# Ledger of designs, part 3: VH-VL binders against Protein STK_02290

Target 1, 225 residues: Protein STK_02290, of Sulfurisphaera tokodaii (q976g0)
Amino acid sequence: QEQLVAVNELNENLGKVLIKIARDSIANKLGILKINLEDYLSSLNDPILNKKGLAFVTLETYYGNSTSLRGCIGYVEAVAPLKEIVSKAAIAAAFSDPRFPPLSKGEFDNIIIEVTVLTKPQEIDVENRWELPKKIKVGEDGLIVEYGILYSGLLLPQVPMEYCWDEETFLAETCIKAGLEPDCWLNNKVKIKKFQGIIFREEKPKSEKILIIKPSEVKCKKEEI

## First folded at step 10 (VH-VL)

Design u05 (from t06 with heavy chain S54N G55S S57G N111H Y112F)
Fold by OpenDDE, look of step 10:
Formats: C-alpha cells, structure tokens, sequence
Structure u05 (fold): chain C 225 residues (1-225), chain A 126 residues (1-126), chain B 106 residues (1-106)
C-alpha cells in the first residue's frame, strides 16, 4: 500500500465530491443516470481522488426523524484510486449487501449516503495481548482482525459507539466479524490492526449539504448486532 | 469485459508437476482474489486454494497442502497454479475463478466466484 | 467436514418451474451461491448470497435459503437451461460445493 490518502487531505468539498460519486454510481446502476462510469471517474482530475484509498459506503433509509441501515460495503486494500473505491463500494452497498435486497429505483430518493474514508491500518504491537484494549480508543479507532487470508473482519470506528461497546467488547466483536472466536485477539497468531476515519454524510437524501462527522459524536443506539 | 484466459491442455506422467496459468484482463487485477477449482471427468467441483494477487498471500485446501503452489505476476496480470507429485487422480479440468474483495457489515468476505476461466484439461497417465 | 447434498437429477418440461434443492446443516445461516455449467463449458454464477442475481442472468432464476435447505428456482424453464447446477458455501476456511444436479428439459 503506497501513498494512501490521508484524512487530513480531505475537506468538505472533497467530501461532497465523494458523496456525489457514490450517488451517481448507484443512480447509473439503477438506470436513473445513463453515463459511462469509467469516463465519468476518469474525468475527475483532483490529485487526492486519484490517490489510492480505503473507504466504506453506508446507505441508510431516511424516515424524516429516524434512519435505518440499508447497506454497508467497503474496501480495505488500497489497490485503486479513492474515487474508484467509493464508486465500487457504493454499488456494492446498494446491490450486493447480503443483508438486504438490491436497492430499487423507488428507494433511491429516500436514501442517505455516508462515505467513510479510512487511514492506513496499522498493526497494534503489544508484548502482552491482554494489553490490547489499552491501545484502542473507542470513538476513534476502527479495528481489523486477520488470521491468514481467509479470516478477516473489520469494524468502523463509529460501530462501537453505535452499540455502546467498550474496547474489549470491540475486539471480541471484531473477532466474530472475522469468523473467529470472541477471544481470538488473545492469540499471537492473529493480527490486530487499528485505523481512523473521516465520515462524510448527507444531511438529507440528495442534500447539497454534507456533514462531517467524528466517530466520537455518534450516539449509542442500544442495539445488538 | 472481464476475461480469464488459461493456458492450454497438458499431458503429464505420474510424479511430474503441472503449472497452469490464468491471465486476467478487463479489470484491475489486484482488486480481486483469484481461486483455483478443479473438476475431474464426470465429477463435481473441488476447491483447491486462493491467492491475493496484491499481496501474494495464499491459502490452500488441506487436501493439497504441500503439493500445490499458487503465485502471481502483477506485471502480466497472471496467476499460476503448480501441482506437484501428480497422480492419475489429478486428471481434471482446472479452472481459475475470480472473487470480490469487499467487506460487508455482518459477514466476512464474499465467498462466491463471479467469473471463471475457460478451464485447462490436465491428463495424468502412465 | 461440511457437506452439501443435491439431488442427482431433476427433470422439467419446457415452460414449467424447476426446483433444485441444496441441503446442509443449518445452511440457512450461511450464504449460498449457485452455478450453472452447460456441457463442455465453464461454470457461470447464476445466484449469489442466497437470492441475488448477477447482471445478465434472466429473472426466471431465483433463490431462497432457510433452515436446512437452499433452493434454486427456474421459472419458465427453457431448453438452454439444461445444465448441471452446483450450490456452494464457505465453511471453516474451505469452499464447499454440492455434488451437482443435472437439470433435464424434456
């Protein structure tokens, strides 16, 4: 992973562009827009958008006073420009999230799009695995758990905030996400990585106003995964 | 258009090694996993292993551990599968198959194969 | 090892609905994928994540998964649908395929 997009390189304007990329990508797939997606992405010449990046796209159904999850997909390997990653993630979130049916045209105008751009994940080094919780900060850090190529799980920084998890629970849940036992983080053979993120979110569906949200500002929903 | 083009058919003797190539085009090579699946004549599909073309990381089915090696060349967008100590039972059509690399909220990897190569017949006979 | 069980063969008349089952212990908790393989051809993904259809796959293909059985359904079956069909899951660091079902269109 070379020269990944840094969070501090992103601003509100770039956030708006990322949201637009996501929305247009979904719209194009739905046939609402009829564009050549490759040409569209190629036309974006911002140097930051053309750097390799990591991102998640989250879709939520908007009910006015509340929202519900409608899809969430991301890419953790920086193998493509950020603009392409966001486009791919958006399409996948809309049509390939196993928890939800493919997004319909009728839902499109009532969807809020959220784009989370990730920092480069860094392995957490500890001599004693029991010290791992002390190296993690809920509301700031996302986690990746890896055991070989086949077992990998990722949870975004805002997830433990949404579910009111402490650091140890966060580790356990990430282990589960990876398809491993909840205490997998105690195994030295399991790789634990942390990262941070910046969140860009539509205020309302298709809104011109984009919010920049810190994971620490996310409120607990008291729901279980 | 996504294309996976494999090397041609081979005839081998027991004890020899086979090496099949799979050249990818029409997409970003390092953005997808590559798998190998084989099919003996008249039989079903059997998974052999996975490679991450970006990192070179691999994982093999237990049945083939110690006998199979998967590699990639990013400059040519090509994945290779080598199987040593061939037996008559290794006679099969060998397929490369692409898989997505995204993460979802509730599950791990998408564990399906969206594109397949045309297959390579390898015959092992005395 | 995890095992997927499919019927060896299913026959259907043109225009009728074909149903292919894939049995597995608590398979409803897994994601099931389906592949079509015509004679002499490579497998083609027809259903992924239980009930999602890839681009280019006809709407007559659908899938469901619950309990111990996943099902591939082909409505309005056509001659071109004659093929072997395989279900597939991921389990305990391996990819498991069913034995395959030969669909014959009468």
Amino acid sequence: as target 1 above (225 residues)
Amino acid sequence: QVQLVQSGAEVKKPGESLKVSCKASGYTFTSYYMHWVRQAPGQGLEWMGIINPNSGGTSYAQKFQGRVTMTRDTSTSTVYMELSSLRSEDTAVYYCARAEKFYDFYSGYPHFFDYWGQGTLVTVSS
Amino acid sequence: SYVLTQPSSVSVAPGQTATISCGGHNIGSKSVHWYQQRPGQSPVLVIYYDNKRPSGIPERFSGSNSGNTATLTISGTQAMDEADYYCQVWDSSTYVFGGGTKLTVL
Scores: ipSAE 0.753, ipTM 0.904, lowest interface PAE 0.7, mean pLDDT 94
Fold by ESMFold2, fold request of step 11:
Structure u05 (fold): chain C 225 residues (1-225), chain A 126 residues (1-126), chain B 106 residues (1-106)
Amino acid sequence: as target 1 above (225 residues)
Amino acid sequence: QVQLVQSGAEVKKPGESLKVSCKASGYTFTSYYMHWVRQAPGQGLEWMGIINPNSGGTSYAQKFQGRVTMTRDTSTSTVYMELSSLRSEDTAVYYCARAEKFYDFYSGYPHFFDYWGQGTLVTVSS
Amino acid sequence: SYVLTQPSSVSVAPGQTATISCGGHNIGSKSVHWYQQRPGQSPVLVIYYDNKRPSGIPERFSGSNSGNTATLTISGTQAMDEADYYCQVWDSSTYVFGGGTKLTVL
């Protein structure tokens, strides 16, 4: 039997390892770090890294006191060990994000890597769909909206904090993310799942020091304008 | 090395069913979607449907609803496509095709087919 | 219901640049993927997300997408590039292929 990685099993040291996996995977694809990735990952024997998991890797370009998005890709189905998920997500975020060109060698030393590990999503079970906003907590929960295999949308827990959304808006925006109408969460055929996440982030490009961020700590950006 | 090996060519009569297999190797079977795409002789490509090998969940193109069934066996890393009530217009080469499961935070799932099986010719004639 | 339109054929001399168009309403807002199918062979992905090359695809293959037209460009065209080429998008709930373009290298 196998259990999914739990967020409470992850500490600062494992967060550093996850970021290192992401950075080394990208460095290898760039030709900066000459390793066999399969052997590298196989050498990581920590039982927690070998549990199935869900994660996003976010790359940001560093400008000193500010950053800008450079790629953000993850896995929302626990299909492989966490170490492999992070490696694949990092490579995809660097080279396969449709919004950006492939990461160049010149950029490598000027990005910040962030790994967000997700808890196992749990379906929100209600008799009355109008109760769904009461079952989610902005600042703690992320949402997944699913309708069959073809419609799926996910918003990370920090997103409603960044945009100052209430719970109903969060549900509506997640429906839109899935390619559905904003009120899809009232449809009994639509599955709503919630999850939590923990964010491990380099303080500066390639820094040994990392930040551990809870989504509740993210400030509303609209309050600055 | 990623490889998708399909079952051999078949000859069918109208009204029968076909069932094509696609065995995957060289990657983690459940970490990717599998699609079926067909190509009538001298014609273009036509998407038939998708299966998630991890969950077994499926979605089919409207044209094939009610006639197509896609299944998988995770123990043999094999997907199957069955098409019933065959007509001569169903004569085609049938391909399995793999797709990535990564999720881009802003644009969602990737929707391209990175590896294809060798194809299975199914001829429907009386 | 979304339609992709490709020319039926394109001819180029060896060493010249081939361009293959894929027309669709507001296709510039979609991600366009391209496949090469040599005679008697399976399709092979040559461009994804408009302009990205999979590993093993030569640099002479490139792509662009804006407005109502996506374009596959093959520079320095070789005899081995003679094939059918298909563009493809995801459109809300289904996968749509273009009708295909036969590239002939004379």
Scores: ipSAE 0.706, ipTM 0.870, lowest interface PAE 1.1, mean pLDDT 91

## First folded at step 11 (VH-VL; from u05 with heavy chain F105Y)

Design v02
Fold by OpenDDE, look of step 12:
Structure v02 (fold): chain C 225 residues (1-225), chain A 126 residues (1-126), chain B 106 residues (1-106)
Amino acid sequence: as target 1 above (225 residues)
Amino acid sequence: QVQLVQSGAEVKKPGESLKVSCKASGYTFTSYYMHWVRQAPGQGLEWMGIINPNSGGTSYAQKFQGRVTMTRDTSTSTVYMELSSLRSEDTAVYYCARAEKFYDYYSGYPHFFDYWGQGTLVTVSS
Amino acid sequence: SYVLTQPSSVSVAPGQTATISCGGHNIGSKSVHWYQQRPGQSPVLVIYYDNKRPSGIPERFSGSNSGNTATLTISGTQAMDEADYYCQVWDSSTYVFGGGTKLTVL
């Protein structure tokens, strides 16, 4: 995991390609496209796409003036090329998110695809666990909470922005996501990791215009998970 | 295609150790968790433990703590499960089973087994 | 420890609908997965996340989960569906299987 894709290696063009990978992967699974996915991915020979990477794919249903979450899946271990990770995440987001039924063909044209590429997560070390919030920046950092192999939770950098969380709430919510108590971050046996990310998003469903969004630019929805 | 190929059947005596292998192919070995599940004759499925082939991290069912060891060889895409101090009750078919490692929005990772090995029968008898 | 309870056996005539229950305390708040195990074979995932079907699993397989009971439903049951079926959940750092249900197609 030493040679991960760096956020600064990504540009709008690569962002477009990542979105396309996600969309094509979903389309292929739906049978809208009929391609050999492996061959398709193999044909992408951009060095950056072939570097190991971490990514989430988020799907949102587009209603014109509003959107709603329709799926979100990601991989946080850099064990495969970014192009493969995005493909897998997209398919999983569309068909394996436990919160939603599998995406239907009828929904496909109304879906906005968002790809979040992550930096390598780094453990946050502090002498006093109460100092952890000071080591976290909402609008920049995503969090991973780990307690052994069986308890793990991740929240993307944009999540606390969407819900107007402070750093402590962000930690607590990540603990909950890991299946732990909200104050699990005070336990020195629990690993707290932070990472950053870059967001590529379709402006509209199937739009050729891709937006590059910083987590800090995400507006609060004044809602809670 | 995804394949999990396990080592062959074994006959052991009480007090001995067993070591079953599970060779994975058709996918990126380190991108999935591997689990071991056993099934005694005529009985149900029993979870034994989990290994992260990437990190080597493990977690075992309490019942097997101190007696089971799971390892992996990334170069051969193989996971191993060793069970020591065998008893007659350890007679079972042992399965390796793959599990996804993706994260969803509200949970860590899925806790289901999407592919299983063919199983390895281990008979423990005096 | 968390316990999943399944009926030991269910019988159905060909073409009829088979229902296999999996009981657990507040199981509706968990994700339930189902496995099919034919005689002498390895388990096969047939339902995951309560009601999702893996690729290659026939549409006649469906799942539901609410309250204290998860249910695997097999419509238009065929002879090939004769097998043991196990429900499974994750709970408190362990994976829990039901006792299994033997489905007989008469």
Scores: ipSAE 0.799, ipTM 0.917, lowest interface PAE 0.6, mean pLDDT 95
Fold by ESMFold2, look of step 12:
Structure v02 (fold): chain C 225 residues (1-225), chain A 126 residues (1-126), chain B 106 residues (1-106)
Amino acid sequence: as target 1 above (225 residues)
Amino acid sequence: QVQLVQSGAEVKKPGESLKVSCKASGYTFTSYYMHWVRQAPGQGLEWMGIINPNSGGTSYAQKFQGRVTMTRDTSTSTVYMELSSLRSEDTAVYYCARAEKFYDYYSGYPHFFDYWGQGTLVTVSS
Amino acid sequence: SYVLTQPSSVSVAPGQTATISCGGHNIGSKSVHWYQQRPGQSPVLVIYYDNKRPSGIPERFSGSNSGNTATLTISGTQAMDEADYYCQVWDSSTYVFGGGTKLTVL
């Protein structure tokens, strides 16, 4: 895993920097923050930020007692330094998510930013594919299903926790995400990969205080109100 | 500034192979997909295939399976498309086209082409 | 294979609104992208994700998509808008372009 960011290398201060990168990138695109974004990112010399990485940026609209999704985009291939990945993902989540209009200036102060950093996905090797559910741990693992270059589906590790899924359901839903049949994970031409993640989240819009969330700490939404 | 600069026009005979280059600049080469799309004279656009410049992985349209090969050279930020066993109906302008690699959590990869090369005219005649 | 149908041509007077249709079965459930190709030039992305405009594309370009029809709309049409226009989708197996529509501004 040399040259890739490991989740255990990330602490609270680095999480704050990642959230700041995301927020400043969006602010720059909105014209609120007038900087040269390339120069800003190049000035960040922390070795960990300069390792290749994988991340999602999630934006949520803040209502005080609740939030609602406003965008969620990431990179699932380690193609650039973590700092660049977070910047690009933040901009895409704000302006290129097909479910939502481009983020407006009026919304900027009322969103919560969440950065989920992922480990390098590892293919799960089994002789009998019926053993795959036994190799997956709900609450720790995210899943990627791949068939060739064009069929790919991903579910983050918090998702099966949020919906109270077991491992077989998690596999099936990830197959569906890839545009494949729910039982695609039994097909030996389909690659199943797992990864882990850690979540850095603003407590409130633009707050200095952040939350560090492990996926295992996410409660089933049927129990959370 | 993003630029995709393709190799110059070619004249070929039936049965030969063509190889078109597309040199990328102004962005991180491995952070985007590259596609090839062709256009016969007076006709519409036809997708040929995709390459992931980071991994070198490819997928080709069924029509071109067995005749097309896409490669890349990361040291020169260049993708190549080779089409073998040329026929007169392969006369076309060949375009490279870039696509985003971001992954939308709900809908997957974006499937649009945000920048195109200038095109390479390949004429196949005896 | 999935088919996208466009009219062969559309003619408008300068200043008028042009509409270019792209028909497909359940196209409203897909994301539709639009390209402009001026004579002798490469295609240029003008609309993505049905209705999003890339930087540098004039506000007079807009798009919609519902049911079996996606539409590219050009308001206040100018002579420079004379071009071929292609719709495009990903159909879960391949990339599909419409046959193209020649927009003539007279």
Scores: ipSAE 0.730, ipTM 0.874, lowest interface PAE 1.0, mean pLDDT 91

## First folded at step 13 (VH-VL; from v02 with heavy chain F102Y)

Design y04
Fold by ESMFold2, look of step 14:
Order: sequence, then C-alpha cells, then structure tokens
Structure y04 (fold): chain C 225 residues (1-225), chain A 126 residues (1-126), chain B 106 residues (1-106)
Amino acid sequence: as target 1 above (225 residues)
Amino acid sequence: QVQLVQSGAEVKKPGESLKVSCKASGYTFTSYYMHWVRQAPGQGLEWMGIINPNSGGTSYAQKFQGRVTMTRDTSTSTVYMELSSLRSEDTAVYYCARAEKYYDYYSGYPHFFDYWGQGTLVTVSS
Amino acid sequence: SYVLTQPSSVSVAPGQTATISCGGHNIGSKSVHWYQQRPGQSPVLVIYYDNKRPSGIPERFSGSNSGNTATLTISGTQAMDEADYYCQVWDSSTYVFGGGTKLTVL
C-alpha cells in the first residue's frame, strides 16, 4: 500500500522521468549513451521512484500516421524500486522480446516509448465464480490469471477496449494468455487478480511532450462491412 | 557481480536427507526466481523445481514431488533445497540457477537460467 | 514427456564451423536455450530464445530453430570452445534438457 507506488502519486513530470529512464537505459545498451546505469539510477532520488512498483515498457515503431508493436515487457510483482524495474523492462523489451530481433541503433530514433505503471494486483474473492464478470470493469481493470507459480497470464486494461470484449471474454482471453483453457476462471484453484494502470507515452520519438492516457480512453475497434 | 555460492560437498547414506544452500549476491534477491537442477555423474541436466524468493511459493518437478522441499531466507539472501529418502541414484551435483522475473507480454515469463551456482556434489552410498 | 535429442559428440578442426543439433517434435514452436559446460564447471548460458546472445558471449556463437530441429552454431571454433553443450526448452509443464553434446576441437 504505502510502500508501493500508487498511480495517483504519478504526475506528468514523473511520467517524463520514467520514459527518460527507459530511453536512456536502451541508449546505454546500444552504446549511444555511455553511462554507468547503476550510478544513473542511484542519482534519481525522488522518493516515489524509489518505492516498489509495477510497470510495463512498450516500444512501438513509428511510421508517422501509425505505429506497430516492437516490444512489450514488464514486471507484475512489486520486487524492486519503480526506477529499477522500468530500466530493466525497457532493456528487455528492446533486446529480449522473443518476437523481435534486438533493437538496432538505426531503429532507436524511430521508436515511441510507453511506460504503463500498474497498481498492486488484488485477488478477486467471490463465493460463486460465475460472479467474476460482475467484479471486473472493462476500461478500468487489467487482469492476471495465475495457477501455481508457473502458469501466469496478464492482459493490460486497454486490451479489452481495443478488441471490444465483454467481461467474460476478457476473463477467457486472460486464461488463454496464461496457457490455460478459456474457462479456467471457473476453477477455484485459479487465482484471478485485477489492477489498474496509467500510461505515459511519447507523443513522437524522443519528444519532450508526452501523453497521459487512461485505458478507458482507448477507442474500441468496430466490425466493418 | 552476480554470484550464487552453494554449500559444500556431502556424503549421505540411503534413507537420509540432504539440504543444500545457495547464497545469492550482486543483485536484488527477491526480484528473480531460483531453480534447482541436478546432474548425475557423467549424465545430463535434470530440473527439480522452482522457488519464488519473494513469496516463498514453490513448484516441483513431478519426479520429486513429495521428496523435495525448497525454502528461502530473505534476510540472508539464501535458498535451500532439501531432498529426503535418498537413494543411490540421487548421487549428483546439485545446482541452483537463477531466472528472470520479467513478464514478456507475448510469451510470458522467461524459461532460461542466466546464472548458475558452483554446484554441490552429494554422494549417496553405503 | 517431451524429449530433446542431441548427438553424443561433434569434432571439428580449429577455425572450422561446429554445428550441434537438438531434435524435438515441433521444436520450432518452442524457445530453445543453450548452455556450455566445461569439464568440472557449471553450465553457462550461451544462447536464449533460439538465437539471442547474452552479453559477453562471443559473436561466433549463434542459433537457429525451425521445424523439428534447433541448431547451435560456433563459427571459427577455438580450443576454448571445447565443452559439453545442452539445449533446453520449457514444455508447457516442465523444463527439458537435451542429453548433451561433447564438442572436441582437434
């Protein structure tokens, strides 16, 4: 609670710092920025950055009118200071995402960096599992499905907005994300957790201006004829 | 930098238990998973189980379920693995191995071992 | 139970290219990781996610994975590369290692 970063403690200035941490960490790994990352992070003494936190770093390739996914990695357990997990997640998103080759120097100036800070996941406790959809708010909640230590799946709060999913579909898709059957959320041995997030996003590659995005603002795609 | 230092070699008799320690340094202990993997003499590698040092949660390979227990002490950054009811085929080098805790949005958490302890030889005989 | 099959040994001359195979049913749909183990030492990660190289691993190490075969390739093989090599996957329920391949540099 008080030892973890709360989303409402984060303002535009801290959002800019989080994005800068991500970008500088990637630049350092590429050899573009020659710094000692431990010293860099240690110099960031804002108390909020030093609280334990959860975040995802998303990289997208910028095409002017559109973007495409280039990497997305985060931490879903509050195990380290927010500044440290953003740095580690950024490096992993750039170089360790199995879907993509390592980020090249040539790409660095053409990516948009997005940092999504998460609230502490809270387990949803219900007597009747069929009531789980009623405890979930599409547009506000992200979901985590866990079965033991080795089966875990997460969907960010913007995802069901992008796909126009209802709550049952959101649960089913998160089960699938965890490598489980779509109806796994009805199994009492499966933990369902919810969380919220706030998105800090570069407006353009390397821009000083950032966007602060709430998941509820993400436009639902419609079926077209 | 990152170091995983294990307890020393042991000689055990059948029916006894072994307990191997693995002390981590050079990183935030609770921000990574810890695994145990063993290697019988002249043989390949065999996964035994995983512990989350932050929560203490565990999952064991089915072969060892009921015989293995993994614990940790966050104040000393140490993980322990205990194997009970030892048999001669439990003679092996036992390794602790670290894994990343990041969640890849596409593939989930990573399933590779980036740093290994020096190994602990346990001989079960007599 | 998922099985990974490796040749028992591979021999190459110094400077030549070594290839070490790791066979498995539809292994191309899995992420393959590779470890080097020198005699009397612990394993060291040399390739992860099929073809990614950790920091400090020489560029002569590379990997590929498609169909039923993953391959570790060591170009310009040096005497210091002499070791056992293991492939490894996560098989949706457990961690599986190959039997290991002894690379000899003659």
Scores: ipSAE 0.721, ipTM 0.874, lowest interface PAE 1.0, mean pLDDT 91
Fold by OpenDDE, look of step 13:
Structure y04 (fold): chain C 225 residues (1-225), chain A 126 residues (1-126), chain B 106 residues (1-106)
Amino acid sequence: as target 1 above (225 residues)
Amino acid sequence: QVQLVQSGAEVKKPGESLKVSCKASGYTFTSYYMHWVRQAPGQGLEWMGIINPNSGGTSYAQKFQGRVTMTRDTSTSTVYMELSSLRSEDTAVYYCARAEKYYDYYSGYPHFFDYWGQGTLVTVSS
Amino acid sequence: SYVLTQPSSVSVAPGQTATISCGGHNIGSKSVHWYQQRPGQSPVLVIYYDNKRPSGIPERFSGSNSGNTATLTISGTQAMDEADYYCQVWDSSTYVFGGGTKLTVL
C-alpha cells in the first residue's frame, strides 16, 4: 500500500482547503456553483492533497445553539488523492446518505461541514483476543473490523466519545457495523484495525474560521445508535 | 463518462471453461467494487460474486463456490470472470456491474450496482 | 434464503401511474434498489436506497419501502418505460434480486 496522508502533514490551512473542496463540490452539484469539478480539483497542486488518503465528510444542520446530523459518508480505502476523496465523500454525504433525503438548495446555507482525515489503519495484533480492549484508546482510535470482503465496518474516533462507549463496547459496535455479531472481535479470523483522525469543522455555516477538533474533545450526547 | 465494456459472445461445450472480461474506463478503477451478475434466457438476474480491484479480494455466491474465479488487471483496468465445468444451465448473459465503496455513519457500504456492462452471451451446448 | 417476490406483469395506459411491488420479510428494514431492463439491453439503476434517484433518471420514478413491501412508482408512464423491473437487496452474505416484473404500456 502506498504512503497515505499522515495527520501530522495536515494544518489549519489545508483543513480550510479540504472544507472548501467539500462545500464547493456540494454547491456545484446543487447548481449553486457552476464549475468543472475535475478541472477544479486538478488545479489544486498541493502535494499533500494529491497523496492518497482516507476521509469522512459529515454534514450537520445548524440551528444556532445546536446541530443535528444531516449526512455522513466516507471512504476506507486510500485509492485516490485526498482532494478527490473529500469531494466524493461530500457529494455522497449530501445526496446519497440513506438516512436522509437529498440536500436541497434551501438547506445549503445552513449546513456545517466537517472533514475527518484518517491515518493509515494498522492491524492490532494480540496473542489473546481478550487483550484487544487494552490496545485501544477511546477518544483517540477509530476502528475497522474486517471479515472478508463482504463484512467490513468502520467507526470514527469521535463516535465512542459521542455515545460514551468504553473500549469493549466500541469493539462490539464496530462488529455490528460490519454486519457481524457483537463478539466478533474475539474471533481470530476477524481483523481488527485501528487508526487516528484529525477533524476539521466549520465554526458556523460557510465560516472562514475552521476548528481543529480532537476526538477526545467530543462530548457525550448520551444517545442510542 | 463511466463505461464498462465486456468481451464478445462465446459458444462453449459442456465441461469447458469460459472467461469473460470487463474493461472499465471513465473513473478510477480501484475506487469501486466490481460484481458479476448473470441472466439466463428469459430469466431474472443472479448475483455471482464480487471483487475488490484494489486488493484482489473476492467473494462468491455459494452456488458458484469452487467453480468461479474473479481476477483483475489494474494496469488495464480490466476484471475477469472465469467459470469452469460448464453446464447447459450456465447459458446466460453475463454482466459486470460497478458498486460504490463509501461507508455511511451508521451502516455499511452501499449494496447496489450503479453501472452495468453491455453483457456477454455465453451459450453452452453439446 | 431471503426471497423477494414481484408480480410477473403489470399493465398501464400511457399517462397513468404504474405501481410495482416487491415483497420480502421485513424488507422495510433493508435498503431496496430498483433496476430497469429494456428488451435486449443491460439493467439500469433507477432507484437506490428505497427512494433516491440517480442522475439522469426522470422524476416520474419514485420508490417507497415499509413493512414487508417495497414499491416502485412510475407516474405519467410513457411508452419508453416499458421494460422489466427488478428489485434488489443485500441479505447477510449475498445479493438478492426479485423475479422481475414486466411492465406493459398499453
Scores: ipSAE 0.840, ipTM 0.922, lowest interface PAE 0.6, mean pLDDT 94

